# VHH binders against WD repeat-containing protein 38 (WDR38), part 10

Target 1, 314 residues: WD repeat-containing protein 38 (WDR38), of Homo sapiens (Human) (q5jtn6)
Amino acid sequence: MNSGVPATLAVRRVKFFGQHGGEVNSSAFSPDGQMLLTGSEDGCVYGWETRSGQLLWRLGGHTGPVKFCRFSPDGHLFASASCDCTVRLWDVARAKCLRVLKGHQRSVETVSFSPDSRQLASGGWDKRVMLWDVQSGQMLRLLVGHRDSIQSSDFSPTVNCLATGSWDSTVHIWDLRMVTPAVSHQALEGHSANISCLCYSASGLLASGSWDKTIHIWKPTTSSLLIQLKGHVTWVKSIAFSPDELWLASAGYSRMVKVWDCNTGKCLETLKGVLDVAHTCAFTPDGKILVSGAADQTRRQISRTSKSPRDPQT
Key: E = the ipSAE of ESMFold2; O = the ipSAE of OpenDDE; V2 = 0.75 times the mean of E and O plus 0.25 times the DockQ between their complexes.

## First folded at step 1 (VHH)

Design j2 (framework vhh_8cml_1)
Fold by ESMFold2-Fast, scan of step 1:
Structure j2 (fold): chain B 314 residues (1-314), chain A 127 residues (1-127)
Amino acid sequence: as target 1 above (314 residues)
Amino acid sequence: EVQLVESGGGLVQPGGSLRLSCAASGRTFSSYAMGWFRQAPGQEREFVALISWSGGSTDYSDSAKGRFTISRDNAKNTVYLQMNSLKPEDTGVYFCAADRTVYEYSGSTYTYEYDYWGQGTQVTVSS
């Protein structure tokens, strides 16, 4: 039988050697796909060449576990979020820390860049979303409204809005277009567990992936749920829209990657790899290749360093 | 370069067990995913089992699930296939393969690109 996935969509899986000092909490591809970042329990961020799996650099500085990392859209910078309550902003080419962003009072769990790479959003266990100016390191705005830890974030590519996902099982859309002291926001309800990942499409649709094993596709302008994607057997870890918005890729806390039809909600394909955990998935800018990458996480490390996202140590 | 040598094949009765070994010589074994394939007389080579470079992830064909277990010892540069509850349909030459390349999906099927293959070891399940 036909899988429904076009022959023009190629899937690449890359393998990474485990050289981390502890659990890998986060992984993120560079915009050109040539580098993978991994954030570790040892407080370091590791840079890997995706083609070879070679370690390019290891960066210390955080005094607690690194929980999340992301590249700026322009590829010049990356940010790391840590249990040490800070966000660090790094220069990719020089492999150096440019800024330490202080303000959070508990573990920081997510960071995301605005489309122009000039602003950064962070969120975590203190239930606060903080907006930062990348160049100056100044906190621009504090956003309050979530009832539990903030675990995911993404900026809209079409309007000046930020989406955040939380352990309170809601997505908040923050309207950054208004020049007012109070930021207007809307809550998207429907998930039954932690919203671990968020992704905007090029046209401004929003996908949310959850530990309830579902993915919801929303139209933020109307606050309406368009489609619910069901089929993951484990928590959803990462999601990505294809550039033409016909498909969505998702990765769980397993080696499985799924490809979905965004209009019908049908799972078109379940992709299996030899990676121990699928931490991230991304489409190339031309939409012809889906890349899935993961760093090795040994079962021994998972058993030794078991942590609940609802019970932070700092 | 990397050379793969299989051993442990032989003649067994239905319901019997065999453990196959694949010894890798040369550097870089621990950086490869390792697979087992088999080829029955007059048939195409088919996938049996796969283990990631670290040993943390495994995959099996539907015919192997619940009966076969793949494992590896990176200190000894060896991968194993423990075969239980053997059936006449399991008869064939079993090949070890090392994968360092990208797994590709093209339409309705996965494409595997393996860098190195062993010469194979014969398994015969006969009553």
Scores: ipSAE 0.000, ipTM 0.146, lowest interface PAE 16.0, mean pLDDT 77

Design j3 (framework vhh_brivekimig_d4)
Fold by ESMFold2-Fast, scan of step 1:
Structure j3 (fold): chain B 314 residues (1-314), chain A 126 residues (1-126)
Amino acid sequence: as target 1 above (314 residues)
Amino acid sequence: EVQLVESGGGVVQPGGSLRLSCAASGFTFSDYAMSWVRQAPGKGPEWVSSISGSGGSTLYADSVKGRFTISRDNSKNTLYLQMNSLRPEDTALYYCAREETYYDFSSGYTYAFDISSQGTLVTVSS
């Protein structure tokens, strides 16, 4: 029977990680997978070592809840978005705030880095997308077009474009390739609720995850919907493409992680047993391990004294 | 309440085989990934194998890959571990576990599971 299982499924490992003592709104893995960030209701960003689960640092500065956090692709920086209407840029190695980006008029809900780590996009409840220069902290562009709060964003890895997802149930593709007075964009329609997460594949396909319980895979160049993935019983929270683009992982508010075939739209696997809401999911660079982070305040562990009668107490 | 009851352990000679069973109750069995975890004398718990809720995906520790086969029967709420080519180092208490991941601050990152109170003893000796 072992020969009947696809090799990619046989070697893929799911790692759920997220024991935490505080309330957490967001989590994100470093590009090398060695660190986890968590953004907290208390206004702090926490850095954790993925292997050990050890807290590396706790960073204050935001004066309101942290809503989102993400590493730069080069791993040197991370950004945090807050209800205090600011984005903060942080140095990973020094654990220090480098810049406070001010411009948003309401809570900032999403941040994303360009593939070269030189630019940052932010968006939130003021319906504005702001494009920033990472090195100078200067706002480069203001992108207007969404009709409600912006909740998700991701840069294309293949072309100079940004995707944003909104409570207006649309995805906007912003064309950044030409320096013009007005940024050209297209709205992708099809979802019926908040678009909570976005992810580009390595080849430039776009996946959008929604509170309508579906995931849509789009071809941005033609603005066409390729596949609709149905099966989540509640709102979709996080999505990630595998590096080889054969698979998509998704995490929902129901403590469910699903793995999908990106070409057929078939759900290949449904994983349950996470302690609480899965906040983030990512594949390792070799595609062999799927890592999912969930913030859980409950500490439950194998007890040597009650589960192992041969284990001495202290 | 979640209940997991292991059986099938015993004493075998090196090269022998055993099949472990775990009867699950108190939850929707097909909704959860299940695992086998073992604890050798004087050592901490070691993850052995996992199977998805559907049975479509399986994972094995390098030490048992090619020798052990995990399977499940969702109609009977039962998890199995077929152990072939057993070695003295496979001697341990084997626990059935509903898969969860926890952090233990004193020991670091841990694959922690909802484990039965009993376990089943496997002894491989001549």
Scores: ipSAE 0.000, ipTM 0.139, lowest interface PAE 16.7, mean pLDDT 77

Design j4 (framework vhh_7xy4_2)
Fold by ESMFold2-Fast, scan of step 1:
Structure j4 (fold): chain B 314 residues (1-314), chain A 126 residues (1-126)
Amino acid sequence: as target 1 above (314 residues)
Amino acid sequence: QLQLVESGGGLVQPGGSLRLSCAASGFTFSSYAMAWVRQPHGKGLEYIATISGSGGSTYYSDSVKGRFTISRDNAKNTLYLQMNSLKPEDTAMYYCARDTEYVYDSSGYEYYFDYKGQGTQVTVSS
């Protein structure tokens, strides 16, 4: 009856960055919100100060486009996933590559860190999920079960489980607690297209965002769909739970950020940006500010034409 | 030393046209989205149009779609607003603004600008 976003919701926008060699494929905020990473078609990862929009560093090394980047929860490291079939682990303070993780046979599309920052999961076009030890760079497990490319991943904060989302339109929950040759997993079905983003809440609820224009909130312990969020007019690109789990923020490919009531499934507000750029979204720890980031796309004579072989048809 | 200086306002008859200009200095103009906003006498700020730093995206309020065109010349650090088919309700002080944060409230969206010029008056009357 009385649930909703605050009467005033503040949105902090990052200034235009420029300087990318090619299109931006991925963006990610640091856990403290003070830095933005961008992964580019030119094979570089760029680090930006969110307050000023100033370029802090440009890191080469990948021999193909960077598809995804993410900070470790402790903020000390970040990982990048590339079309060159590798994952790179980087030290944030030193702006140096610590490791090149080799094992994938095709483009790597997603990486995620465990809550303790000690493990990393990667997935991509070879349909394989690989679990890595961050300190040693050793592959710990190979997870097989998806029928198509893996596009999203997130670790549970409450149990030793990994969620992965795929072009096969399913979410897999992998139980990492079992000491067996094969990892136990369950499939969550309901989406009709690529699952581009995943996010766990602090209590262990899971949200999945899809190119079918919907967001599903699941209870993984029972494999039950709790709520379907409808309203995006284009593909969902990123999602984030508020710290108190009352709200979910989502960003779509059409420059819109939406805020949803997680109990009712009602879209409380739609926030429009003026930038023709990819957006990311995150709540501050107190939940009072929604942070939205944008990186300006490199100018091209023919822009906004997807080269993806998996471009969904209208 | 940051400045936004508007010009081109004046008195016109209904159905007339005006072109507003905004000269920007003291910052990297091409790195910022720019906006035109207006304030009618005794009323709040009304959003008119925005343009991305590259010029690749433009947005218009429903009250001016098809009549107004926002553009920019990054080589000259200048923002423009071409106003056609002017109506008495277009009478307002027009401001050039550099885009920054925005805040939602229960009444709708609000844009917050870190810089706004002194404005140029547009009066549409018979």
Scores: ipSAE 0.000, ipTM 0.137, lowest interface PAE 16.9, mean pLDDT 78

## First folded at step 2 (VHH; framework vhh_brivekimig_d4)

Design d4b (at its last look DockQ between E and O 0.51; V2 from the best seeds 0.00; counts 0 for: pae E 10.7 > 2)
Fold by OpenDDE, look of step 2:
Formats: sequence, C-alpha cells, structure tokens
Structure d4b (fold): chain B 314 residues (1-314), chain A 120 residues (1-120)
Amino acid sequence: as target 1 above (314 residues)
Amino acid sequence: EVQLVESGGGVVQPGGSLRLSCAASGFTFSSYAMSWVRQAPGKGPEWVSSISGSGGSTLYADSVKGRFTISRDNSKNTLYLQMNSLRPEDTALYYCARLYYGSGSYRDYSSQGTLVTVSS
C-alpha cells in the first residue's frame, strides 16, 4: 500500500462569477462537479457550468436571502434555504421550483438530502430540524433538541441517521429508525464554539468544523472523538472527505485551504487561495478539490486544486 | 476599513413611523447589496430587508412587507429603511449589513446598531 506522498495540490483554475445582485452566501457543486450552485442575498439561486463558468440559469422565488443550497446525491434536484423561512426544492434539468417547504419559523440555514434523495432535512434559527418528504413536500418529522441555531446537517451514508451541527457547540446524531414520534438523539460534545459545518465520510465517519478553529472527526456509532485537527487560524467554514476517506479538505474564513491526513491528523498541505471566504469545499470523484467562495463582492472565485498526476517515472 | 453607522432609531407608538439611516464608508457602496437585520432581546438576528447595489431590486421579510421600504442613495453612501405602521413586535436593535457569509453568519460591520422601541 504505497503511502505515496500526497501529490502537491496545485491551484489550476480560478474562475470568477459576478452576476449576482448581492453577496453569495452559499455555493454547492453537483455530485459530478460539473455544475455549481450559488445562493445570494438577492434571493436567487444561480446555476453555473463549472468548467466554462457559464451561467446556465437564474432562479428567483425566494423572498429573502438564500442562505444555503445543496444538490441531491443523484444530481436531479437541489434545495435552497432562505431567510424567508422556507426551503425550495428545484428540478435541475428543468430549472423549475417543484416544492416550497413551509414550516420553519425563522431563517433556514442548512439543508441536506438523504442518500437516496427521498428525504430532505432542514435546520435554522428556530432551533428545529425538519425532515421532509421530497416527493410530497410534507414534513415527516420535527426534531427538537438543540439549544441554538442549526447551521449544518448531513445524512449518514450507512445508517438511517442524521447529523446536525449547532451554534450550541454540539453535534446531534438523530436516529431516524425509530417509529416513535420522539426521535432520540445523541449529543457529541467537544467543540468550544459554534459548529459551522459537518460532513459524513463514505464509511460513516463524521467530521465537524467549528469557530473554535478545529475540526473533529467522530465515530458516530460510539459517540467517540477519533481525532482533532488543529491548524486553522480562523473559523472553519467548510469541510469535505475525499472519496477514499484518506483526506479531508477544509476551508476557513480565510484564504486558506487545508488538506489533512485522516489517519494521522496531520496537515498535509496548506493552500493560499484568493478567496476571502470559502463557502464550499468538495472532492470530485477523481480526487480533485473544488473550492468555491467569495473574494470580492463582485468576484466569485472558484479555485480548483488538482493533484498533479505523478509523472510516471519513466 | 468598512464602516457602517446606523441612525434614526427611537421610541414610537404603535402605528407610528421611523426612518433609519446607515452611513457606509470604506468600500464601493454601489457595488454591494445591503441589508437591514434586526435583533430583538432574547432572540436571534432576523433578516428584515435587502436592496441590490443599484437599488433596482428589493426584498422584504413577510413580517414587514407592505410596511417597510428599503432604499439607498449611492451618491451619499447611505442606506435607508422607512418603517411605517410600526408594531410592538418590531422592537429591536436594527443593524445595517453588507455581507452575509455562508450559512448562519451575517458579518455586520456595524458598530452599534440603532434601537427601535415601539411601545404604547
């Protein structure tokens, strides 16, 4: 198992997207990395072709700033969360709003799809997590337990569980298998500040990023902290596991993107980008790191970092 | 350095009106959408209204729609919020905001906000 020194990540392409009428609050890549979503203070969600930077469509409808957006795992849908207290479900191909999910009493800050794309979870300032049926648009469950705003959520890929991160500095793991109206949760404690982001690995590990400038990797099944990643000098804003779970990428409210070894907890690389704020980090299936964020209000920069193919030593 | 300074707050009776102002400096004002956010005691921040850089587009929270009007004068680097038909539930500290960063955080460079109290 050739522990090959991770190839130096190089920033290959920076693209600027500047067509929003307001600041971009969120960005999301499609599962294949071919499309980029941006949600903005202008109440719109834009779709972009990642490679060319071409604007594909502009979608209005929200009556408040879009705070968050995500694609479904199958890439057919995406959801947007807004200060207007609603979540919208959209068809990617048709660029059409399919559903308006109403129920939240305050700004919705996060949305996530279940692995099968049949359910959607949302959370926000009302300290509530809502589980929705994607097809019908009906609320399935109301999850209550956090003491502050929910800022991040993700479904487990292996078990029917939902993880939520909150400004109460805790992560809750919700067991969705229970048929009882009362969904039990386990609290993961350890962060000392707001949790801003979280993501599952393919195998079911959970990473959380926080304003305490650390990243925690958890084993949710045992509620145990496996490793703490230290090195960020600013708040962690976004995190993502590589497909092989060997690496974790993180971005902060700084120009810095870090790549970590998940086994050792060591920072392998620090990339200085041009982004003031990185909204999203993602890995492409081929192992490239995509970073999207805001540089200047007028300039959205997508930085693609690719592992330089090891020149086959001839 | 980005500076936002709010003014115009005060005590008004229900049904009354106030006009808030936000003086902006340290950036190209016309290039940025601007927002009003308010925070009531014991509550989290609530988005109120936004206006595009050019002023051509406006958004309002449902709670204030039809009562509040956001506007801007780019020549004066000033953002305004005309508040009519004020209600007790409008009582809050009002902030001018330039940037919403990501999920959950408004970076408000406002120093103090302006207090609006609606009481009989």
Scores: ipSAE 0.025, ipTM 0.445, lowest interface PAE 3.6, mean pLDDT 85
Fold by ESMFold2, look of step 2:
Structure d4b (fold): chain B 314 residues (1-314), chain A 120 residues (1-120)
Amino acid sequence: as target 1 above (314 residues)
Amino acid sequence: EVQLVESGGGVVQPGGSLRLSCAASGFTFSSYAMSWVRQAPGKGPEWVSSISGSGGSTLYADSVKGRFTISRDNSKNTLYLQMNSLRPEDTALYYCARLYYGSGSYRDYSSQGTLVTVSS
């Protein structure tokens, strides 16, 4: 398995993406890492070619700040969530809005796609989680139970479940296999502040990042807290599992991105750079870490690539 | 260290006007977008309006479009909300917020707000 000595992280590429018309609130890499999506306070979503930094399109439509954006797993669609109380669903290839999903009464703060790209979950300040059919735009389910704003979500890759994280400091696991309208199955308690990010691993482990500066790794099937990752000095903003589930990357509201050993809970490396905040991090299928966020001095977005500690061939 | 202090609230009749102010300190004001958020009694928070760091871009919730105007004076480090044609449903505690890279900024930089009451 491992050689026993992890490789150090190194910044290999830094690309600056041009001036947005307002602050950038969210970014997302396409599944293949070739496109970066940014959501801005100006109500637009921007698409960028990751390697070159070339602007591909600027898409308006939202009448309020874009708070969150995410690609579908198949890469054909993306979704944006906004303070205008809507979610918009967009065709990547055509750069066109397909649907405007209305139903939320307050700002929408998170969206996530099901693994088959056919359903979308959304949540926000109205404390409601909504499930939508992507093709028709019809709301499929309304999930209630959180006691404060919903700030994060992710679908399980292995079972028909949705995780949501909230200002109420809990993660709810919604079992979508149940017939009943109220599908809240389980609350995971342990954090003491907002659950800002959630990520399922390929085998169904769940990581939660929080403004309590910790990351928890859970086994949702047994409701077990497996590991606490401590070491961030700021709120946690973004997390991602490596494809082999051995590593977790995390970004805080700071210049620091950390890589953790999921088995031991130890921080293996810390990358410090020009970013004021890294909005997102992701692992590519070949194990590289992609990071994007705001630069120190301006409302610019940058991205960078670092080498996976376990994959020395990159 | 970051401080946001709201003022200008009060009691006003329906159809009346108020101007809210938010004095900012502890950061480079012109480099950050700013927002107004309100919370009515017994309700969750509701985004009202946002303005870019330069003041060149503004956005409004549908419920306030045409009645409210957000502005800023970067020389005075002050954010404003001009509220015209006030309605009873505008009654709320109004907060300003600096956008610190996410939704948390609406709560972390102001907890007091300024109360606006619209009643006969």
Scores: ipSAE 0.000, ipTM 0.358, lowest interface PAE 10.7, mean pLDDT 78
ESMFold2 (binder alone), look of step 2: mean pLDDT 82; pTM 0.820

## First folded at step 4 (VHH)

Design k1 (framework vhh_brivekimig_d4)
Fold by ESMFold2-Fast, scan of step 4:
Structure k1 (fold): chain B 314 residues (1-314), chain A 119 residues (1-119)
Amino acid sequence: as target 1 above (314 residues)
Amino acid sequence: EVQLVESGGGVVQPGGSLRLSCAASGFTFSDYAMSWVRQAPGKGPEWVSSISGSGGSTLYADSVKGRFTISRDNSKNTLYLQMNSLRPEDTALYYCAKEYGSRPYFDYSSQGTLVTVSS
């Protein structure tokens, strides 16, 4: 009712000390928040217990770096995307690869699950979006339209549509509701750089985060930009809607998390002290706690002179 | 092992031009966005420019937009930075960085290339 009233929010920051063989490229929380996945340059996916920071398992199989990883909404599976041009589907409980999805011609940069956990979308440097059946591993559809690498994706929770974000600075909304020879899609233009992250709200609003330092909130049904969120001093890395859709959390490369009012576009809080870049932000199911986690990195920006200001991590 | 070797730096007068090169090895070059990052004496690293893996999309810091041009040759695994209308404040050690999913990282084996704009 009183938009613009200062919000108070409990924040939990989670840091993991890695035994990664290379850089961490991606991190993702399980739906219940009890696990963190990290995808590594060494070709492995690592599973961590969020509460303790303990390594649960390390999974090899990819023959190139893992670029992205994400849990299925039901929590039973996760998917990994790799420079080896494949997507792997994994069983969480058994910590075992179930399927290798082959079809991409270049590095796969993003994967996302449909809300029912039955379909998967993947995209990457070949500029192609592929839709897969999770149970069979069969490729269902090829979606073509982006002019550069696909870097982000998310399924609509309310209609059978997929959103993809690209280095071509556009978001495409793909209509999956009809079986047609060509998939209908709409391009959302307005960003000026790579669209690194996408998130649907429960009601079907779409947020896009960009290397142009902005977040756009869209109404996909009308292809309308509703609000532009400005205030990040560097690239946007991760975004999440609160369950009640009143707030959006965003994490950038500046080691801070911002909380925004989705109706006014006002930044309500800036949370400082995030330790590293490879992190996620997510709200608890009740919306009262924002969880921000950072994965340990094998490489970091360093000063080349002993007289330069030191990064606390260098 | 990812290896990045920068070259092309030097001493120039204000208003001058330089072309920097970065030879990349140890990864599939065309599958990664690449960036130029600079560090001026006594300052922290500053991101300068990025280019998509295909070369079809570029991004520039406001301080260099209109003066610098990033490009790549995927057949040679080489990244370039054409620097025009150089200013004293462009004086820095310039680094090539593999940039995807995280901030630019410096390889400990990378030495950078020094650009000095003398006035």
Scores: ipSAE 0.295, ipTM 0.659, lowest interface PAE 4.2, mean pLDDT 81

Design k10 (framework vhh_brivekimig_d4)
Fold by ESMFold2-Fast, scan of step 4:
Structure k10 (fold): chain B 314 residues (1-314), chain A 119 residues (1-119)
Amino acid sequence: as target 1 above (314 residues)
Amino acid sequence: EVQLVESGGGVVQPGGSLRLSCAASGFTFSDYAMSWVRQAPGKGPEWVSSISGSGGSTLYADSVKGRFTISRDNSKNTLYLQMNSLRPEDTALYYCAKEPYGRSYFDYSSQGTLVTVSS
């Protein structure tokens, strides 16, 4: 009868103050949960302390809107993807740009780090996936196969594979073990809309979140769909597996966070009352705390004309 | 500053057709997904359709699937909605929106375009 969050989880909400020079396009928690990164329409990346909500730094450099940002797994670096067709690699402690990665011909929509933090993948509206060496900034591989913009990516923690999600409604699993001119890949079909987010579990299961309002959990080794998670009333924006793989958290564009049982596919809890759309959700490394974040766009709302923003209705 | 200007609405009989347009400025149009949202008198906003930045992929609300077609012309920074087989329940103010509708509705000053299906 009870669809509440298990007693072993504590949920924390984080508010970010509206010091952006425009719309917030993306947000990402640091691996330890102590920092939030936001990418803005003004071309800047902002760092926030999750405990206080205070701005730590504001970093310019991109000449167009920042579309996506993500921390390296070791927490020492972060990457930003921009409409200026570049990816920037930044040092977290010094808050300085280390590399500008040039190669994309259109807006870059996603970046992800390999588990060892030594490689980076990027993708976007040019339909190309580029694999980069983090230390040197050199492009290692170009991966071609998607039919529309690449919107999401994540590296496998167990094998040398990359997953990418696209507006073409497919997930591609790229086998990075081969150093031939052609990279082998498999397509996972089943979604009916943009695949906005991807997350690998610790054992190598893959979750995909979609604008079709569903989350699919896949077994990539067999290209099989294990379970569909249904219940979001609008598009899925962010997903995260718990470290023990028993739960999945998801955030949607309708200002809700859901917690799911990965074994049964049952929604255990629906959390409401975030300040704006829930941009991100993440588990702490021990799996005891789920954190969710949303941009504070109060300053921007005061500057708009007579209309009030509302949650979407379908 | 982002600006979106809708046009093409009007009064039409049930079963009729209309084509809506949205002229966009102040951003790189082709880098963003675009959406149509409608608001019927006395009701909240309802998402209708979305299209990828390239125009290669589209999404529709169940209420309009098979009747409405979203398209875009990136060379003209213009979004379109072709509405066929119109029904009285399609009567609403129609708005275009940059990116996903769930982020912030009506982020930009926009008049919308009125569609009335009567008789």
Scores: ipSAE 0.303, ipTM 0.670, lowest interface PAE 3.9, mean pLDDT 82

Design k11 (framework vhh_brivekimig_d4)
Fold by ESMFold2-Fast, scan of step 4:
Structure k11 (fold): chain B 314 residues (1-314), chain A 119 residues (1-119)
Amino acid sequence: as target 1 above (314 residues)
Amino acid sequence: EVQLVESGGGVVQPGGSLRLSCAASGFTFSDYAMSWVRQAPGKGPEWVSSISGSGGSTLYADSVKGRFTISRDNSKNTLYLQMNSLRPEDTALYYCAKELRGSGYFDYSSQGTLVTVSS
C-alpha cells in the first residue's frame, strides 16, 4: 500500500506474514530492495520477496533467538547475530551457511558489513565489538570501550571507521585506519537512552536513533552534534538517509514512519496506518521511493502497547 | 517458554513506598533489557521504566523519574521496581516485560501486580 507524501517522494509499505514461531526481532532489506530478511525468536532467518510477500526460504542453524540480520553491500552474503553467542555468514544465492563466527561471550545484538563487503563488525551484551574477515572468518580485532551492551553499528562509507551505539547512551567512532592492538576511538555523548540504530550518510554524516525518542545527526570528523530530531512518541527502531542526504526516514515502535528534513530538523511527514510495527525503512538508490517493511505475527504472538490498534477480531 | 511472575503490589497511602519483583524464567535473563509497564483502570498501557541486561543503564518515564528506581539481580533472574513517594495517579496493574525488539510491545498474558494508592 502506498501512502500520501510529498510529490517527489513515494512511500511503499509492504506486509509480510506466514512465518513460523516466535517474535520477529529484526528485519533488513537487500541492497536492491528486492528481498527482506527477518530474524526470529525461533532461531531462524527467513527470506521474503519484497514485491510479492512470498517466503523464499527458512534457514535454521542458530541454537537461540536471532537478534539481528543484515545484507552485505554487494548483496552476495548476509549475516545473522544470535543469543547463541555466534554470528553466521550466509550465501544469499545458495541460501546456505558459509561460516559460524565464535568469540562473543553473550548474546550478539548487531552486525554490520564494511562498504567493500570484506569485513564484518559484531557487538552485543559482552560490551565487545569484534571485527572479522569475511573471507576467512578470522577475528581481526577486538574493540573495547563501551560501558554497556552494543546494540547498533554501521561502517563509514568514506573513511575506514566503524560507529557503534550502546545502552550506555553513547556512540563510539572507532578508527580502523591504524594497525594497532588497541583501537583509537571517540565517544559522542548527548543521547539519554539506548542507541538502537545508526546510519551513515554517503558523505560521512552519522545519524543515531534512540530509546530517548530522538534522532541525532552528527559530524564525526569534529565530534559535533549538528541537529536533534524530536517528534517520535516512542522508541526509535530504524533510520535511513536518502541518497542525496536531503531527507532522513525513521521508524519507531509506535507503528509510524517519519520523514525529516536533514537541514532544518523538521518532520515533513508522518506515515500512519501500518498494521504492524515498521521494522525497517530504506530509500531506493535513486531516492524517489521510501520502502518500509513490517512482519506480521500470528495473533497469539501479537503484544499490545498504548499505541496498538484495537484488534476487533479478538 | 518465557515466564514472568510479578509480585509486591498492595495498598499504600500517598507518599508511601512499595517494591515490586518480577521472577523470570525460560530465557537468558542477562541478555535482555527488561521493562515495567503499568495500566491504570480504564486507560491504556503506559511504559514506566527500562533497564539494560547488565543493569548498568536505566530509563524512566518523566512521570516517575526521581521517585522510582528499576534494578535487577541477574544471579536470581529477578527484576525490581522500587516505588517511592507514591501518588494516587500511580494506581495501576504493573507488568514486567522482556524487551520485544521486533514489536516494542509487552505480552498481556502475564498476571501483573496491583498497586493501589489511597487518596
Scores: ipSAE 0.528, ipTM 0.797, lowest interface PAE 2.4, mean pLDDT 82

